# Ledger of designs, part 115: VH-VL binders against Cytochrome c oxidase assembly factor 8 (COA8)

Target 1, 167 residues: Cytochrome c oxidase assembly factor 8 (COA8), of Homo sapiens (Human) (q96il0)
Amino acid sequence: APERGAERRDTAPSGVSRFCPPRKSCHDWIGPPDKYSNLRPVHFYIPENESPLEQKLRKLRQETQEWNQQFWANQNLTFSKEKEEFIHSRLKTKGLGLRTESGQKATLNAEEMADFYKEFLSKNFQKHMYYNRDWYKRNFAITFFMGKVALERIWNKLKQKQKKRSN

## First folded at step 6 (VH-VL)

Design r1 (from pa23 with heavy chain Q99H Y102T D104E P108E; framework fv_pabinafusp)
Fold by ESMFold2-Fast, scan of step 6:
Parts: structure tokens; C-alpha cells; sequence
Structure r1 (fold): chain C 167 residues (1-167), chain A 124 residues (1-124), chain B 112 residues (1-112)
């Protein structure tokens, strides 16, 4: 995983290196899209002195990301496989080859593909129901804990202000 | 300890309305789904539907979609199963049961704790 | 709907002897997360159902180790290594992979 909170060192055309002190900021790092899920992974910054509440929020976000990645990777693979099987089956039924005269993959028209999409959505109704349930539950939990973390930060600022006024 | 406590037995006539309850304790009520399961006299178990109490998101078995309404009041950790007009065929034992997601279990879908059941008898 | 078929419908066992209950689903219960959503419940006479085994082979908290589950795809088995008097009741298999969630018809276990 890439290191966060540091500035890149640059080398001038003359070969002279420049160094800036590392910048310490709490931000997430976004990676390239996953090959199968087509989702971008987020690498979470872990602050020094992370509170138990902040840790709980981070773990929730990490778990939700892993769940989301796995769901879409499997759905995309299933969709691609069943689409190819459907096209192959329909072309075979029509007595057509799998390739065109030019050697490219043979395709079906929009009307025929509509049948596939309707069947695919119907067969995957349960998976999408489970996904939507979990998605809303997870987003609610994350939002709830984000609110709690925000309140904790406000409370800590108020505590610091009170303590400073006593000294 | 996790506990689900259901309302007492009911004796009703056809056409009457009824609302039975299931109160959760010993856990975070808003973090779990609560389902309803019917058991007709001498028969097996049928899942009717479930509710996520935090946002009142409901899912129904198609068979029960028009027969009953599931609701929850998270402020008192209670879920409800309601009929607008009872039929003799509604005579059964009704169980509530907890299932689903926590941070620890990663969204498991099995009924881990069950209420004691509410017997509903509908006869003229 | 996914049909869950249990065999046998009833079973009479001498105390201390083993018992075996089979469950077959009309479709595969394997989810994309590589877990199989097949569970076993026990309903003792006059009591609510209780969870015994979840996701094929995992014993629920407090369930004695004489209970074990196995299987894959569409064929599943619940085994009791030595049946005790307290094990009397109706056993149900259940699936939560496909909507709506469904239960088997039940297997009644009695002591001879």
C-alpha cells in the first residue's frame, strides 16, 4: 500500500534534489479500477492516536469496500458469462456461426438482447435485493458513525478550550 | 442476553383487525433485521417478511404482501405485525426472529434468536 | 420458490444411537461469497424454534458438539452422533440464498 502524508521529492534538470518536509494530512488514497469489479479501491489513512470510535468507523468503511468489490466482481463475471452463453445458444438455434465473415464475434440485435436482459434481471432479483439491503444498512451505519466522530471532535475542541482557559 | 418478547395470545373473529408485537432487548435493536415466521397448527415454518428497524425498510414474501403489514418503533425497540381484516386461515402461531448484519458477522442471514411466539386464533 | 425436501419425515431413535437427517434443495445454495446459506433449526415440543447449525457446518453458540452439519450444492446432512432425550423435536433445514427464504417440511425425531 502507498505511504500517505509525505511530499514527493523532485530533482531539477541539473540533477539537484529538492526536499520538502512531509505534509501530514488525514486523507484517503484512491487507486485504479479493479480488473473484475471496475471499482476504485480506497486506502484509508490511519491517524496517530486514532480513537476507538474512529477505528470502528474505518473498519466499517473497509469492510463495506471489500463487500462491494466482491459483489460487483462476481456480478460482472456472471453477466459476461451468461451473455456469451445466451448469444451462443441463440446463434446455434438460428443455424448461424459464432463468427462473422470477417472473423469478428457474431452479435444479436437489440430486440433479441432485450430478452437476455429481462431474464438476467429476473434471475438476479434476489442478489440485487440482498445488495440493496446491505448497501443501505452499511451506508446508514457509516453515516451514523461519521456523525458520532464529528460530535467527538467538537467535544474534544470544547474540552481543549476549557482546559486552556483554566491555565 | 439477547431476548425477544412477544405479545400474548389473541382470540378474534373474522373481519377484525389485530396488531401483535415483538420487543427486543439485550442488543442494538437498530443493527439487526427482525423477521416474522408463521406456523399453522400441525404444520411447518413459513417466512412472512422482515424489517430493518433503523429505517423501517421492509421485505415481504409475495404470499403475505397483501395480507399483513410489518412495522417497527425503534424508540421502544418493538416491531409489529398487523392485519386489517382477519380470516379463519390466519389461525397460527406467529414467531419473530432476529437475523442479519452486524459489524462482527458481516451480513449473515440466519435466524439466531427467536421470540416465544404469539398464538392467534380466528373463529366465528 | 426454492423447495427444501427433508428425509425422513420421522425418525425413532434409541437413546445413545446416532441419527441422520437429509435435506435437498431444488437449486444450489452457494453464494458469490463462496459461502452456502443452508441452516438447521430445532423446535422442541411446546417451544420456539432454535438455531442449531448455520451455513452448513457452523454450530451456533451453546449447541453441543454431538451435532454436525455437512454437504454442498443441493445435498445436505445433519448428524447427531448420540441422541439424547433432550434432542426430541422437529428439525428443519432452511435456505437464505434465494428469495423468499424457505424451510423444509420438517423431520420429527422421537425416542423409542
Amino acid sequence: as target 1 above (167 residues)
Amino acid sequence: EVQLVQSGAEVKKPGESLKISCKGSGYSFTEYWLGWVRQMPGKGLEWMGDIYPDDSDTTYSEKFKVQVTISADKSISTAYLQWSSLKASDTAMYYCARHGWTYETSGEFYFDYWGQGTLVTVSS
Amino acid sequence: DIVMTQTPLSLSVTPGQPASISCRSSQSLLHSDEKTYLHWYLQKPGQSPQLLIYKVSNRFSGVPDRFSGSGSGTDFTLKISRVEAEDVGVYYCSQSEHFPYTFGQGTKVEIK
Scores: ipSAE 0.000, ipTM 0.456, lowest interface PAE 20.5, mean pLDDT 78

Design r10 (from pa23 with heavy chain Q99H G100D Y102L D104T T105S S106E P108A Y110S Y113P; framework fv_pabinafusp)
Fold by ESMFold2-Fast, scan of step 6:
Structure r10 (fold): chain C 167 residues (1-167), chain A 124 residues (1-124), chain B 112 residues (1-112)
Amino acid sequence: as target 1 above (167 residues)
Amino acid sequence: EVQLVQSGAEVKKPGESLKISCKGSGYSFTEYWLGWVRQMPGKGLEWMGDIYPDDSDTTYSEKFKVQVTISADKSISTAYLQWSSLKASDTAMYYCARHDWLYTSEGAFSFDPWGQGTLVTVSS
Amino acid sequence: DIVMTQTPLSLSVTPGQPASISCRSSQSLLHSDEKTYLHWYLQKPGQSPQLLIYKVSNRFSGVPDRFSGSGSGTDFTLKISRVEAEDVGVYYCSQSEHFPYTFGQGTKVEIK
């Protein structure tokens, strides 16, 4: 099966394949949430007459999407792994087995889990700060190129208008 | 268990309207595309179009764009294929099939599962 | 529209012997993500099609290892290393790289 063994991985996959939606469209399209990151991928429409500047912007947006997917997939897997380790550790301390008589996983109550959540958030504070810094840098670059593309389109329209008047 | 269950066989006269259904279960209906495929008697498979149920966005094969309407009701996890006026040439088996479009999905852009099919017969 | 051509159209095989089906596309099926969007489906008599192989060479869940796919660009092959009675049906190649999605005309596999 495709999913066989995926739950045994301790980290998120890297090197994700590019987006390739099945629809014919003149606009960007949003897909269902990714299994690992929980983020919805976006298919970026490629115009027939895409300029080099437009291509640069699109590639930057695609690269930023992949970066976001990988970050949150890693974060989610780390959370799940550490949560399971915490539960196992606490059950061992109490002298309890990892499974009930019916074969189900043993669980901790909400008050016990609150300790884990507080520790996880504190432990990952700096990681999230660095993520936010990189997120702002990427969005600044995207905004800058979006502005350049807008100016290019305005300039092209003005040139077309001038030629129309001359002919 | 992921399943698609289609409505039963139909026998109609030319000029009549028809709406057939495909109900999804065992998965998040709004997170996958649902396509319709036609198979004329003794012939191969023809893709007709797709719908993304979350926003009812549709894509049609050009030859089917004026012949049929694809729609969905996400509240009951059901997609529809509809004709306003049937022709004898619409006689065929119609399949619905799910496809994923996530670039991280192993089976992205391939059809699985398929419904059992709805036989539509149009004759005088 | 992309034309998918299968050969042969019909194939009769002795049980336990190998079978090979070819599929040719009128244009390359390679996407910019370096994946090739060619898939194989099997339609058993009286049943709906079912997915066998996706993206050229990947076996779908539950598909026996005697099935294998290969190819690149425009030329693709489905191989069955030893044909069994349960493999009888019509095999279709399909592309989802170009709109509209298209299927080959089908190859009927029968047991001698």
Scores: ipSAE 0.000, ipTM 0.474, lowest interface PAE 18.6, mean pLDDT 80

Design r11 (from pa23 with heavy chain W101Y Y102W D104S T105E S106D G107S P108G; framework fv_pabinafusp)
Fold by ESMFold2-Fast, scan of step 6:
Structure r11 (fold): chain C 167 residues (1-167), chain A 124 residues (1-124), chain B 112 residues (1-112)
Amino acid sequence: as target 1 above (167 residues)
Amino acid sequence: EVQLVQSGAEVKKPGESLKISCKGSGYSFTEYWLGWVRQMPGKGLEWMGDIYPDDSDTTYSEKFKVQVTISADKSISTAYLQWSSLKASDTAMYYCARQGYWYSEDSGFYFDYWGQGTLVTVSS
Amino acid sequence: DIVMTQTPLSLSVTPGQPASISCRSSQSLLHSDEKTYLHWYLQKPGQSPQLLIYKVSNRFSGVPDRFSGSGSGTDFTLKISRVEAEDVGVYYCSQSEHFPYTFGQGTKVEIK
C-alpha cells in the first residue's frame, strides 16, 4: 500500500517553512528545524489498516504539532523583530553605527541585552502562561490516547494467538 | 508497498538439507504472522505453518510438524523454511504469505500478500 | 481437519458472461466474534496466489467490484459478474476458523 506522511498545514500569517516527507515511510519521519519555530516537525506514518483509535491519536498529535509550531513561529518572529529594533535604538542612543569596522553587525553587551529580555518576558508573561497550560493539557491527552492504543495493540496480539491455538 | 521476496529455485538430492528464505519489506515485519504454503506440481494449496517474528512463536500443521522447521531473523526481516533431510515428495512450489493484522473486531486471519514462490526440486 | 469442497472443478466462460463458484465446508466457519473466516484466492497462470475476498464478502484492496462473495455457515459462493480475460486462473476457497487452515481443491476458470 502507498504510505503517505501527514500533510503539513501552516496557519502562521508570516509563513512557516514547509518540507516534503519521505515516500513510503514505515515510521514517523523527523524533518529539519522549521525556519521560524526552530522546531523539528514530525510527519506521522499512516498504517495500511489504521484503527479509529490510532487515527484519533495521530490527528491529535498532528493538531498539537501544528498549534505548537504556529505559536513558536509567531513568537520567534516577534522576538527577532523587537530584538533588532531594540539593538538599533540603543546603538543610535550611543551614537554608534550599525556595523563594526570589520563589517559585522554591532552588538550590545549581555547587561544591556538583559534589559530587553526582561521587558520581553514581562510583556509576554500571560501569553506564555496560557501556552504552558495548553501544552500540558495537550500532552496529557496524547499520553492518555497513547496508553489506549498500546492496550489495543496488546489485546489484538493476544486475540490473534488465542484463535490459532484454541482451534 | 508491502512485498515478500523469496530465495531462488533449488535442485537437491534426497537426504540433503535445505533452507529457503522470505524477506519482508514495506511493513513492520515483527507485527504480522508469516505463513508457509506448499503447492505440489499440478496440485492445490496446503498450509504448512506460520511464525510470529517478534517472538519466533510458531504454529505447524500436524502433517508438516516433523518435516520442516520454520524460523525468522527479525533483524533482517527474513523468515526461513528448513528441511534437515529432503525427500522426493518434498518437490513443490513453496510460498510465503503475510497474515493480516488483528484490529478490534477485524481480525486479519487471511493471507493478504504473497511471495513469488520458491521451486524446490528433489530428484535422484 | 476441515474439508473444503469446491464445485465445479473446471469452468469455461465466454468473455463478458458471469461465473459462479461454490464452496462447502465440513463444519461451520462462524467464529464467536460473529465473523465467518472464509476467504477466496486467485492463482493466475505462472503467478502466486492473490487475495480476492476475505471473511466471506469483503473485497481486498485493488480487487474489481465485479468480484463478490456471499454465503453463511457452511455454504459459500464467489461470483464474477462479467468475466474478463485477466480473470483466468485457479480459484481457491480457504478457511482460517479451524486448525489447520485448509484450502479447497481449486476451480480452474478458462475463457471459451
Scores: ipSAE 0.007, ipTM 0.537, lowest interface PAE 8.8, mean pLDDT 83

Design r12 (from pa23 with heavy chain Q99V Y102Q D104T T105P S106E P108D; framework fv_pabinafusp)
Fold by ESMFold2-Fast, scan of step 6:
Structure r12 (fold): chain C 167 residues (1-167), chain A 124 residues (1-124), chain B 112 residues (1-112)
Amino acid sequence: as target 1 above (167 residues)
Amino acid sequence: EVQLVQSGAEVKKPGESLKISCKGSGYSFTEYWLGWVRQMPGKGLEWMGDIYPDDSDTTYSEKFKVQVTISADKSISTAYLQWSSLKASDTAMYYCARVGWQYTPEGDFYFDYWGQGTLVTVSS
Amino acid sequence: DIVMTQTPLSLSVTPGQPASISCRSSQSLLHSDEKTYLHWYLQKPGQSPQLLIYKVSNRFSGVPDRFSGSGSGTDFTLKISRVEAEDVGVYYCSQSEHFPYTFGQGTKVEIK
């Protein structure tokens, strides 16, 4: 019994058809890098007869991707903002303007930026450590459910063949 | 969307060979059994047999086991129903249909999507 | 082979009135998984059969809720609560519990 609008299993909730790459079959599709996270999103294909176990796996993968995208988008925005503030503060200390003579954005050299990178890494050490731990746990869970889905598919195939042979 | 497209109508003489086709699209062709169902003019439906395209494993109704051969070419998502020597009694509409099964412990063994049918007429 | 017997063989219904079709199997269609493998198909004039109900009472995708199936063991019923002109055709019950799969002889539903 389909729980999520079976009449349009190949369409999004809005009624738009789900994407299929130019390849013969619909399958997972990898998109272009996100502007903020710089990560390529994966758009998951939903099969017409997705099992509850397969749905749990897909949702776990989607949730992990969304969490990962949000983490890096936020991290990159924070990095960018703090970098701009650091550059502005440093240039003000030197008595320099925000723009060069040609109207280009003023920058600091590699040696000067080393201080910012060290401070940023040190400040965010705990945050990155927790990110790595969570990423590891999420990947373990995904691998576990992938195994369960594979076994379920094998069992269902064998059951279907057995029924035909015995009947 | 799931579609099964069958080859066109055939007019043959008794003793001739024939091979009709059924092409699947919009689903994983190798993961579903595909069945053949006969409907004689003005009569009901008769299951002939099924094939699992991934390994070409077949099951036949005893009545049709000697009469026909079911095969598949998974590289082009196409299944076939073949006669070595047609008889007038083979005149019928032939349907291909996907055998539905869900990724559940219970499984399902019903014909969920059907082709448009291939009319085979065998006359002298 | 399992014999599937449908009654009536023909039924004429006034639009908006209910219709009921019975199907009896020569043996129980109950599987060891506690599911009953009895299905209903509709063949409209000049068209391929289409699935209406699978495993006794489950409506296939896109099938209107005016169609309902019930029954157990060897005795099954398809009901149409309010027959519409588009419901004209031949209805077949089918079993997939026992090999070979078999169909009933069909019930022709017509509108006056």
Scores: ipSAE 0.000, ipTM 0.466, lowest interface PAE 20.7, mean pLDDT 80

Design r13 (framework fv_pabinafusp)
Fold by ESMFold2-Fast, scan of step 6:
Structure r13 (fold): chain C 167 residues (1-167), chain A 123 residues (1-123), chain B 112 residues (1-112)
Amino acid sequence: as target 1 above (167 residues)
Amino acid sequence: EVQLVQSGAEVKKPGESLKISCKGSGYSFTEYWLGWVRQMPGKGLEWMGDIYPDDSDTTYSEKFKVQVTISADKSISTAYLQWSSLKASDTAMYYCARQSWGYLDEAGPFDYWGQGTLVTVSS
Amino acid sequence: DIVMTQTPLSLSVTPGQPASISCRSSQSLLHSDEKTYLHWYLQKPGQSPQLLIYKVSNRFSGVPDRFSGSGSGTDFTLKISRVEAEDVGVYYCSQSEHFPYTFGQGTKVEIK
């Protein structure tokens, strides 16, 4: 397909996938879920007459996306690692192998896994609170600049009309 | 790529009505003024008027205000120039053109032009 | 209405030689934003007009650097440093400062 031929994916140093929308896109494009963060990245369209204010908004949205992708990629990796370490430790304590007779990974019962989830949530409570605070702060800033961009567009339209009427 | 495509040539008799079109593509049609320019055979360029497609606000040159109507259909990115009753003196090439503007700029030049529609009015 | 006067009305140029076209407006084209809304267009034979230079001295996308514009107030000049065969056509100056927008009468450039 033309879209798959135009699509490019590259892994950033932060572990976040980078992608490119189809060549013919005239709007923001949403990509597939990132391998590590499981979030869909957005590639932002750059309009022909982008103002400095519109550029600031776009860069703020891009930076917020990268921050968000990085946070969840790290969180998901940490969760997976600690989960496997917990399972391994418990199975070793019971004198059980890490795999069943059929070669599948051995599992713990729901009650023991509940202990892991409780510990993980408790351990990460403050981290998630700080994430939420930053998320709200970033979204407030984005909303503020979106409002400024909207006002700028209205002002530009009115200036053009006023020029024609004043002449 | 920004492109303006106009309707084909017209041959009409005096007193007939006519509506010609200009379709924009490759840009946000509703965010730019679209102007109409007349060029009589062997003569220069005359600005007739323009339209802002987002709200169909129009501006006319006084010379053309009574002679033509400018309209737009933003759902199909098309602007129109219309005569209720043609005269032989309306024989000309008619161009549509996008009026550019930039950040905090006033309305600027006509940066992209259609290929033109030749209108011939003869008895 | 603002009257735009071009000189000369026609010129024949040997390929590779320079050409200059003058444009004079009946009123100043300086806007309160301190920009001057004077533009230059080229209409090649059988083609629609195309933008060459906008706001006195800015070259439009794809326009060769042999084209340059200058001027202020009411007097403006378009220069072609070395005329090529593809430059044949009618050149128009135009103002978008005062309603209605107006064009000069045109300058026909031909190769000798």
Scores: ipSAE 0.083, ipTM 0.605, lowest interface PAE 6.2, mean pLDDT 84

Design r14 (from pa23 with heavy chain R98T Y103K D104E T105D S106L P108A F109W; framework fv_pabinafusp)
Fold by ESMFold2-Fast, scan of step 6:
Structure r14 (fold): chain C 167 residues (1-167), chain A 124 residues (1-124), chain B 112 residues (1-112)
Amino acid sequence: as target 1 above (167 residues)
Amino acid sequence: EVQLVQSGAEVKKPGESLKISCKGSGYSFTEYWLGWVRQMPGKGLEWMGDIYPDDSDTTYSEKFKVQVTISADKSISTAYLQWSSLKASDTAMYYCATQGWYKEDLGAWYFDYWGQGTLVTVSS
Amino acid sequence: DIVMTQTPLSLSVTPGQPASISCRSSQSLLHSDEKTYLHWYLQKPGQSPQLLIYKVSNRFSGVPDRFSGSGSGTDFTLKISRVEAEDVGVYYCSQSEHFPYTFGQGTKVEIK
């Protein structure tokens, strides 16, 4: 019977898992930019009374953040690597050293670099399209679950108030 | 972890106003009702009323509806009990307490954590 | 208002002996969710009340196994299987089924 199941849940200690940490820990907070992705991570607050639905939303947001950071860390690494290879190749073709006489890293002019940027974007076009598609899909899912969590919270508040308003 | 800290003892004269406080910590202040309970010297417990801090919705016992005002400031996790004009009969210990709740409990309340109490003495 | 009546009003117990406190409500405390909203509190001398048992028979966190609650409808009992010195105080039953919430008049437990 449902009553027996409810009775088991009711014997769980009240309080500890239903209460939040100190005030400062009750909020999401933003960290410094990641070394590789250059994105600021969000550290998500975990309420002590977190519902299964709230947990699903938090994990979805955490997973989406990890996916996003991984994508941009890999993209930035690939861009930097290919940029250096392109510069090296062009300087070698011109018979120039990799460093200037002052010891600075040798560079190409804006017009030459434009060719690299065009080629890089072109060959990564499909990858960026898939990223945008997945980004929108993930944000639609997050918005949907945010709506469900909001409705759950409203419902729980209404349930809590029912007895106080009864005759 | 859960703690309710109440303001210190008060000694007042009849006709004076008074506002006492109850500060919550270690839990989600806006998600639980907070109640006030009176204990006259040498007597039992009397429920006065409750507040839901998220929207400041209040519920009063009819006996206390016109005698006191319950309020809360959720930005500092503090609830208040206030008298506009004290009477000698208001002399009592006043407790604040959180009302425990499981998601599956349909509007159920029980006072699971209590403050240390604020003694209010009203005499000429 | 629901009237909560406790018996006895006071009792003196030899350490290690059992104690029993009764509580009667003027109306049934059974809710439509099939739960009964009757709770027990202990106020030790000079201290705030503390929750012992909620919804008839559920021990609150940290409450020793020697405390047990039972009952249904309008008649409820709190039992202490072996009273210890730390159990001295005033015991209150309370209901939260009907508004306003009410408490019993209290039962004072002392050690002989």
Scores: ipSAE 0.013, ipTM 0.534, lowest interface PAE 8.0, mean pLDDT 82

Design r15 (framework fv_pabinafusp)
Fold by ESMFold2-Fast, scan of step 6:
Structure r15 (fold): chain C 167 residues (1-167), chain A 123 residues (1-123), chain B 112 residues (1-112)
Amino acid sequence: as target 1 above (167 residues)
Amino acid sequence: EVQLVQSGAEVKKPGESLKISCKGSGYSFTEYWLGWVRQMPGKGLEWMGDIYPDDSDTTYSEKFKVQVTISADKSISTAYLQWSSLKASDTAMYYCARHPWTYDSSEAYFDYWGQGTLVTVSS
Amino acid sequence: DIVMTQTPLSLSVTPGQPASISCRSSQSLLHSDEKTYLHWYLQKPGQSPQLLIYKVSNRFSGVPDRFSGSGSGTDFTLKISRVEAEDVGVYYCSQSEHFPYTFGQGTKVEIK
């Protein structure tokens, strides 16, 4: 068994990669960027005496992370695929091969790519609007629960201090 | 193995109170919502409401929120469905079933179900 | 409330033949996370409902591969490739995208 926990990737049902932090980590661990979403996953530390409220916050953050990674993985994959299809189609229409004389991938100039970007943004506008709406809703919920957890921790510290000062 | 065990059949008169139970075992009771589903004789399924046992957070269908009370006791892994005053129209099979927790409650696919409690209300 | 409409309401099938059940929702069931919250349940005579398919096409643990789900937006289909005697019962589609959660009226499957 290695001294450190092995980095492990397996694919979630949604296609998003997962990772494994060192086994003896006592705080949240941040992984490398996901191949598809290009977002860094956070593996949450679970304290031994996690309160019900802290558990709800952690689960909400984990769920939001998975949702966010899945959205961007799908978006990035779709963009890359459609971009390549557009380039290949335009090169074929011009009677050009997929490779230059130097063996590099043939590509379109910025002016030719402008049509693709406009079309891609236009047809994905509604999808991005719904993403932004849900992103704000999720962050509002996370902030709300973070506030509750903070108040709980302050209250518990005050109780401990009172107990230490009195028999 | 995940199991939900419900209380036995009940025969009641209109105006009487009733509390039926659903006990979970084989899983972390506080990590799943527990919902109640009604099936009137010869009819389909109706979602009534659910409870998250860890903090007793409840969600009701508007049709049922005045009619019944859902509660849970996490120390004994048991959820309850209660009527203060039964009506003949409450005659039905009542099922409990669990579903995963999400902040917006969208993952409400009921993966494990209790055996059902038949409630008969007649005068 | 979201209305779930199933067709047909009743279906008699010869053993070994395929069966198909349709479910239509009054509004789209697509979530912003690109998942669709449409599920299928089977209630065998005298038994509790059991989960068959969740989120359109995912078979629940222990469900035979002869069951498959498909669809998008508002139109969904449950398909049984080769109906067996044990598949008799009432099939329900359900949505959990909108509150309150709602079920279809059910499709009764019987063996001829």
Scores: ipSAE 0.000, ipTM 0.513, lowest interface PAE 15.1, mean pLDDT 82

Design r16 (framework fv_pabinafusp)
Fold by ESMFold2-Fast, scan of step 6:
Structure r16 (fold): chain C 167 residues (1-167), chain A 123 residues (1-123), chain B 112 residues (1-112)
Amino acid sequence: as target 1 above (167 residues)
Amino acid sequence: EVQLVQSGAEVKKPGESLKISCKGSGYSFTEYWLGWVRQMPGKGLEWMGDIYPDDSDTTYSEKFKVQVTISADKSISTAYLQWSSLKASDTAMYYCARQGWPYESGDFYFDSWGQGTLVTVSS
Amino acid sequence: DIVMTQTPLSLSVTPGQPASISCRSSQSLLHSDEKTYLHWYLQKPGQSPQLLIYKVSNRFSGVPDRFSGSGSGTDFTLKISRVEAEDVGVYYCSQSEHFPYTFGQGTKVEIK
C-alpha cells in the first residue's frame, strides 16, 4: 500500500513513469514498467556526433514510444473505470452492497464479468483497429529510417577508405 | 564516453623489440580508423600510419613503413604499434588517436587522443 | 609530401587580447567532394593534443566560441578573439587531404 502512494510522484502527466538511466550511459537503456501503461520505456543514448538522419530516427522512435505509452495509459484507465462502474451496477441490481462484511471491495466472478469484457471489446473495436493501423504505419516508418541510417553508414565507410587510397 | 588508454612508458636498448598498445572504449571500435602519431622530444607531431580494425587494413607513412608494424585485435578493442629492432632515434612520445567517423560533420580528423606512451631508447 | 607552414612560430599575448595563427599548405587541400580537409589541434603543456577545429571552420564539441577558423585552398587562419590563460600551448594545423597526413611545425602561444 505504501508503495502504491508513490505511483503519482514517479509518473509524468502523460502517464510515463519517472526513469533515469545511469549518468554516463553510452547506449540505450530500458526502464521499469510504467504504472499506467505497463510498458517499459526506452531512454535513447544521444551520441555527440549524431547525424541529422540519426536524429530524425531517434525522435521518431521517442515520439512513437510516447504515443504508445499515452494510448495504453488511457486505455487501462478507461478499462478500470468502466469495469468498476459495471461491477457497481451489477451489485446494485442484485441488491448487494459495494463492500463485503470484511470491508473489502465486492467483486463479480469470471462468468459474470464475461458480459463486461464482450461489451468493452465491441465498444472499442474501432479504436483498437485505428491503434493497430497507426502502430504498423509508425513501425514501417521506423524500419525505413533504420534502413536509411544503415546505408548512410555503409556509404561513409566506403568514402573513408577511398579517400585514403588517393595520393 | 570515448576513451583511448595506452600502455605505460618503456625504457629499451638499441636492437630490442617492443610492442605498445592502445585500447578503445565507449564507441564501436571496428567503425573508426585508429592512427599513430609520433612526437620526438621538443618537436612537433608526425603521422605514422593507421588501421581500420574491422579488417585490419593499414596505411603507413613512407618514412615509417619499414620501421614499424601496426596491428589490431578487434575482440579486445586494442591496436598495437610494434618495432622489431629499436634505434636511439625512436625515442619519442607515441600517441594513438581515433579518426573521425563519417557523420554530417565529415571525417579524417583526430577527435580523441590517448594519453601517450613515452618510449626511451638509450645504450 | 604536403608541407604545412605555420606563422608565427611563437606568440606572446596579453590576456584578453586577440591572437591569430596562419597556416599555409604547399598544395590545395580541397577534395573533389568540395570539402577542405584542414584541421587545428591544441597541445597544452604536458597533455595530449586535442581537436579544436575540423574542416577549416567547424568547432569540435566543447570548444569555446572564441576560437574560429577560416581560409580556403592553401591559406588558413585560426583566430582566438580573447586569449585566456587556459589557451596556453602549442597549436598545430594539419591536413588529411593527401597521404601522408602532415602537421605544421607548431605555434607556441604564451601569456605575457
Scores: ipSAE 0.000, ipTM 0.482, lowest interface PAE 14.1, mean pLDDT 81

